VH-VL binders against DNA-directed RNA polymerase V subunit 5C (NRPE5C). Designs and how they scored, part 18

Target 1, 233 residues: DNA-directed RNA polymerase V subunit 5C (NRPE5C), of Arabidopsis thaliana (Mouse-ear cress) (q9m1h8)
Amino acid sequence: MEETMAEEGCCENVESTFDDGTNCISKTEDTGGIESKRFYLARTTAFEMLRDRGYEVNEAELSLTLSEFRSVFGEKPELERLRICVPLRSDPKKKILVVFMGTEPITVKSVRALHIQISNNVGLHAMILVLQSKMNHFAQKALTTFPFTVETFPIEDLLVNITKHIQQPKIEILNKEEKEQLLRKHALEDKQLPYLQEKDSFVRYYGLKKKQVVKITYSKEPVGDFVTYRCII

## First folded at step 21 (VH-VL)

Design y2 (from w5 with heavy chain D103E)
Fold by OpenDDE, fold request of step 22:
Structure y2 (fold): chain C 233 residues (1-233), chain A 121 residues (1-121), chain B 107 residues (1-107)
Amino acid sequence: as target 1 above (233 residues)
Amino acid sequence: EVQLVESGGGLVKPGGSLRLSCAASGFDFSNAWMSWVRQAPGKGLEWVGRIKSKTEGGTTDYAAPVKGRFTISRDDSKNTLYLQMNSLKTEDTAVYYCAREYEWYYAFDIWGQGTLVTVSS
Amino acid sequence: SYELTQPLSVSVALGQTARITCSGDNIGSKYVHWYQQKPGQAPVLVIYDDSDRPSGIPERFSGSNSGNTATLTISRAQAGDEADYYCQVWHYSSDYVFGGGTKLTVL
């Protein structure tokens, strides 16, 4: 009576350690100021992000070199000149504004000043604040007084585009219909989908909301394509 | 102000037809999924049907009791939702509410005040 | 068809905590929404996604969902909380499903 020991195959949860590619800032002593380089990288990533969110972005802004950036904005850029204002491709009446904040602490006074400064902008439906300092709780609460959604990004999160990593899976964002079709097809509940946190860098980059579903396709030669779905929580 | 306003309710005979309207204001109606929900006198809430946004195909779904008799449509240029009711039955007597689906949640965050439909001989 | 069951009525003393249940098969795997309806008024969303509150809904309203039962909890009950309460879910085969409703009486 040979007791065939059923080897319990440990499904190793491949925690895809997204290697923080933060270290490939080659110490090339580019004689240009560290500050101008940071703004260049952050602004470029912001344009890429806006493009990927469906905004109309000029390709010239995406192809701008560091040298060209410095020629236009200087080694110490004026923050107001760095601002991005672009329309949504699907609705040109809706515009998003990207504002680069200074190194000073962001206070309620700072937020109110910004509110006054942008009050003449017609068609704003969203705003992104690029932060170089901490925002206190009062300032955060003051952001809710805007008539549109305001997102905040520390500048460090924009120094590298998370989507340009060499082995990134193909990601597709489902609309509500596609999500419902998925649930119906497989007789699934939302709670049965693997989760992706709202604070995830990917979720923030694409501006995804709770309850949205993403399709992730992993291509692994020679096995082929593996597809998974994740719900934002 | 965000608002839904139903109209077109009234008295109708069994086998008759009625068309309800729901006027939307204060939000992006064109991208909203919209439903009709009814409530018979002294009874609970009953979902009637849904129409998706045109950007997502504009398809409709109906509850079994009204399927084949009721039709939901929308005119985004007028911010108006419609419910065409044919072959009305006494059991269709209810207050009819239009409701907006709340973003990505299968919940209703905005409701009209309702319009009364009475089916009686 | 998927069905939700609620008690017909619940009574609570003024300032006490009311609990209204909604039962369904494996309802814990679904997201439950709750509506308040006062006499002669339209329903108002008071809880969505089991436990989230819309803007303007008091913190006294809370929700939970596990196993076969979802619960709406109303702490520090006020006279103005007297209403009918409905639970609701979405189901892939039945679409939108409401409970039968619970009349809350504040004593």
Scores: ipSAE 0.829, ipTM 0.956, lowest interface PAE 0.5, mean pLDDT 92
Fold by OpenDDE, last read:
Structure y2 (fold): chain C 233 residues (1-233), chain A 121 residues (1-121), chain B 107 residues (1-107)
Amino acid sequence: as target 1 above (233 residues)
Amino acid sequence: EVQLVESGGGLVKPGGSLRLSCAASGFDFSNAWMSWVRQAPGKGLEWVGRIKSKTEGGTTDYAAPVKGRFTISRDDSKNTLYLQMNSLKTEDTAVYYCAREYEWYYAFDIWGQGTLVTVSS
Amino acid sequence: SYELTQPLSVSVALGQTARITCSGDNIGSKYVHWYQQKPGQAPVLVIYDDSDRPSGIPERFSGSNSGNTATLTISRAQAGDEADYYCQVWHYSSDYVFGGGTKLTVL
């Protein structure tokens, strides 16, 4: 009956007192700085986008520095204060609203709450939702209940203005007349134009619609300018 | 409600003239491209002509059978489209519809109820 | 001039599928639109851009376009579908062109 003395190995619980308190404060401060910067970038890009879409944008909003932004909105901006509401230059009675959504999942309830909140806005003809979370299918369907077009942008898509990329060709958006002239001039069928998808970042930035045509000019030194046309599909 | 209402149809002798009107409501008429389409009794649809928006130059196009005889115009202040028909022929007998072009599509999404033009001796 | 050809008439039994064709040279390279016209009424756009439906048009209506033929398909035909149907395109030389129309009879 050999009493095998099970040596109770004293696992010295090295209580590494990781003083987690100080690192949490620094992470929260750094998080606030990062968050405010994200909103600054996204909001700036949104103003640029709206300008380029033909809305009346105050130049002061486009020239706002990060420091000035933080002075106005703080390190933890209230999302409602970040909202943009601007009129269309061609029709000042038509306004677009940009809404910055929270980090919470966007639900039908969230969309309905927003609908109620904006119901008093007169002249609203379009809305852009800047998303920080995924929108479920039901919430997406609920967006169709608005009496105007609602576009959604992940906030990440607005952190950088895609039009400021150095290698971007010159893009011109044709009006209906110009499109028709193009088709007539070249004896083209509608489907013979090269296509650009609606999901394209450029198309989304400019808010282009199906059947619109863009003129793209590529400058290649020393060969000169090459022009192509694309139809949104 | 979006609506087009034609008026001015009637009986006219060959060689006569008639002016049709189309009153638009419920949409931005000033930016709309507008067409006239006709339908002879018991026949199919025939495009007559189009006028572009003023912002797009306000130019007009006409079908070959009516070219030189018909004139399309618009008064955006009155939200009204017009069709001046001169030198009318018996073959011009039809219901004339006012139609709106559907956005960027070469389709017509809004139609009036039409007005009857009868050209008879 | 650009021309569109439609059959003069098509018959369909109640609850069956009707197919109305529209033929034109290289029509597959164009966008085709379809209109329904009931007796004594104005035309109604039922299909645009080959296959898209305006708001309020039932899902029973569908369109396709390939080669030299576009097709309007009406599934589960109802008595209320009895009408004339017109195809239409835009052409750079002829502007707006309509087909001759097809009378759909629901039996």
Scores: ipSAE 0.829, ipTM 0.956, lowest interface PAE 0.5, mean pLDDT 92
Fold by OpenDDE, fold request of step 22:
Structure y2 (fold): chain C 233 residues (1-233), chain A 121 residues (1-121), chain B 107 residues (1-107)
Amino acid sequence: as target 1 above (233 residues)
Amino acid sequence: EVQLVESGGGLVKPGGSLRLSCAASGFDFSNAWMSWVRQAPGKGLEWVGRIKSKTEGGTTDYAAPVKGRFTISRDDSKNTLYLQMNSLKTEDTAVYYCAREYEWYYAFDIWGQGTLVTVSS
Amino acid sequence: SYELTQPLSVSVALGQTARITCSGDNIGSKYVHWYQQKPGQAPVLVIYDDSDRPSGIPERFSGSNSGNTATLTISRAQAGDEADYYCQVWHYSSDYVFGGGTKLTVL
């Protein structure tokens, strides 16, 4: 009666330390205003993010050069002109608004003023605030008073599109059916899936919610593709 | 206001058929996964079956006691969920609730008030 | 089939803490949801995902789940908390499974 010792396969928690790729901003001596370049990069990334989230984005906005951007918005862009308002492809009645905030501290008063300013916008179902300053706890709490979800991004997080890094695995977002099929196929519980934190840069970029599952494909030459699944927690 | 309203309950003889309806309002019904849950008099809650959203394939699942006898369907244009019950048995006597599945959670956040089905000779 | 076991009844004095248990095989590996049902009313979701509260549910309601037992805790029990309480899970082979329900009496 040979007791086959079931080798407990140690699921090595590969803590993929996503190295903060903040350093690849080449100090190109941009003879133009550093500010205009910053807004150009952030706005471009915001459009890419919105496209990847399923919003209707004009390709002309994605292909805009820095020179063209400066021609349109100047070296010191007016923040109001930088705003993005686009519909969801699947439901054109639902719109998302991207608002670029100034360098001034964001207060409850600032949030309330914004709320009043956007109150005339019909069909808003989401908003993204691009921040150049820290938001205090009171201002954060005031964001919950909006009738729709408000996300905040430091402008620094939008200067580089995280999805364009060469070494990034392919990420696919599962729908609810695909998630269920995954769980059924492998006889898994949700808690048995590896976790991805809601604060993760990819999770934030794609606007993923708790309990969503992503398929991550790692390509390793010559061994081939490795697939893993992670649940957002 | 988010609301579910069941209708179609009543008295039926064993072997008979009945069709229940659930009218949804105040939310995106077309993207919601919907279930029927029943409760026999003085008993606990029992899941009957589920229908997924059309965008998610629109497939149905049923509890073993009702499989082959009950059919769940939906009309998204009318925001209505249906439960066709055939070959009814006395043990099918219950209040039938329609319920919405809560987002990505396998929980039910919205319930109707229920409709009573009585199967009796 | 996956099964959930609840006590038939629990009593709590007014202002005290009630604890309702839900037992299942390795239930700690699942997410547990809780429903309140008052007499003649539909069930109301009071806890989801072990410990999260829907909007409008008082902070007096809390949930925990570990090992083979999930627990609904109702602190500072009120007369209005008298109801039947059901735990529920999803299982890949059994779909949606409810506990037998627990009648909470507030004394």
Scores: ipSAE 0.827, ipTM 0.955, lowest interface PAE 0.5, mean pLDDT 92
Fold by ESMFold2, look of step 21:
Structure y2 (fold): chain C 233 residues (1-233), chain A 121 residues (1-121), chain B 107 residues (1-107)
Amino acid sequence: as target 1 above (233 residues)
Amino acid sequence: EVQLVESGGGLVKPGGSLRLSCAASGFDFSNAWMSWVRQAPGKGLEWVGRIKSKTEGGTTDYAAPVKGRFTISRDDSKNTLYLQMNSLKTEDTAVYYCAREYEWYYAFDIWGQGTLVTVSS
Amino acid sequence: SYELTQPLSVSVALGQTARITCSGDNIGSKYVHWYQQKPGQAPVLVIYDDSDRPSGIPERFSGSNSGNTATLTISRAQAGDEADYYCQVWHYSSDYVFGGGTKLTVL
């Protein structure tokens, strides 16, 4: 535990502002407060996202306050300490890793260095990179060298959990067999199902891939449930 | 390298039986849906049957001409697909390919080299 | 049972564009896949989902699908493109269905 000065250029704690979605945050006025708040929001969303994807997530991480986060990680958190590694509930031998990247441009060299750094982490079946900078095309291609799925999220996309602010229908992800039985039952081809794009925020939140089908159940008054199916494209 | 290698083809009299094998390597066989596709000499491709992954029920489907005579099975511990062919007919003469279904696309992205089955009296 | 029809043969001059058709009832509602097969070799997937190319397939291979006809297009035809070409779909009652095949001759 080290006692460190946060930084110059800010004489007050930005935590006292009630941010209801306002994006007027001065970078030069309190860079430590802005940095820690962004990591806090993104990390909290990441835990919620992993829970919703079926990973084993400690409830304490979901309820962590900004003040508690700052007491543990400080005003300028070390990025490696922010990493998340949790097992899949259905198969605890399979783990996902979330890595928070720095502000430097992400190059092929950066991706290869990360590959080497995690090569001894047994049981990784997926990874998420939280980006603070743009990743060029060559770095994106280098991600394909990992033996598992790698997703990327700009940190801005994780500052708000999109599922908290909408009416919540029941969501069920079909496996491949369930999809085929749906098609046979209704005499359909997969092209005839309504679509969701791969880039859709909902699709990305759940980590869905092309051709997967989601069953969406709306409970509408005055009658019973309305069910629709969407295919990722 | 992702590979499929068929074996077990040969000459058989009508009414006989033959068992084909397909050795898989370089991919997660246990989660793959696998098919047999045949091609009679000088003719086109014809789907024979499919077996699903065991985690999704391990069920099989067959083309009408082979239903009741052919059985597809898999041994995930050996990464091997099998085709048991019984009550063989001269019409079953073909090169038999094993093929991997491409993710969720209902397409075949990896094929073996094929093994020739000849049914002749 | 669902059926796919292809022309028996198509000819194309070297460097020109070849078009191979695959016809089926309401085929536009289905995803069409295309395979190339050279003599004595296994088929190779060249187009899937109507128009997508697997890794390693050159850009001069393209596909389209609407109405009752899907088309494989090979631009700047090369001698090495001479092969048999098969279309294929999945159908909820017939499972995997192949077309009869088209022999492409590059003149």
Scores: ipSAE 0.626, ipTM 0.887, lowest interface PAE 1.2, mean pLDDT 87

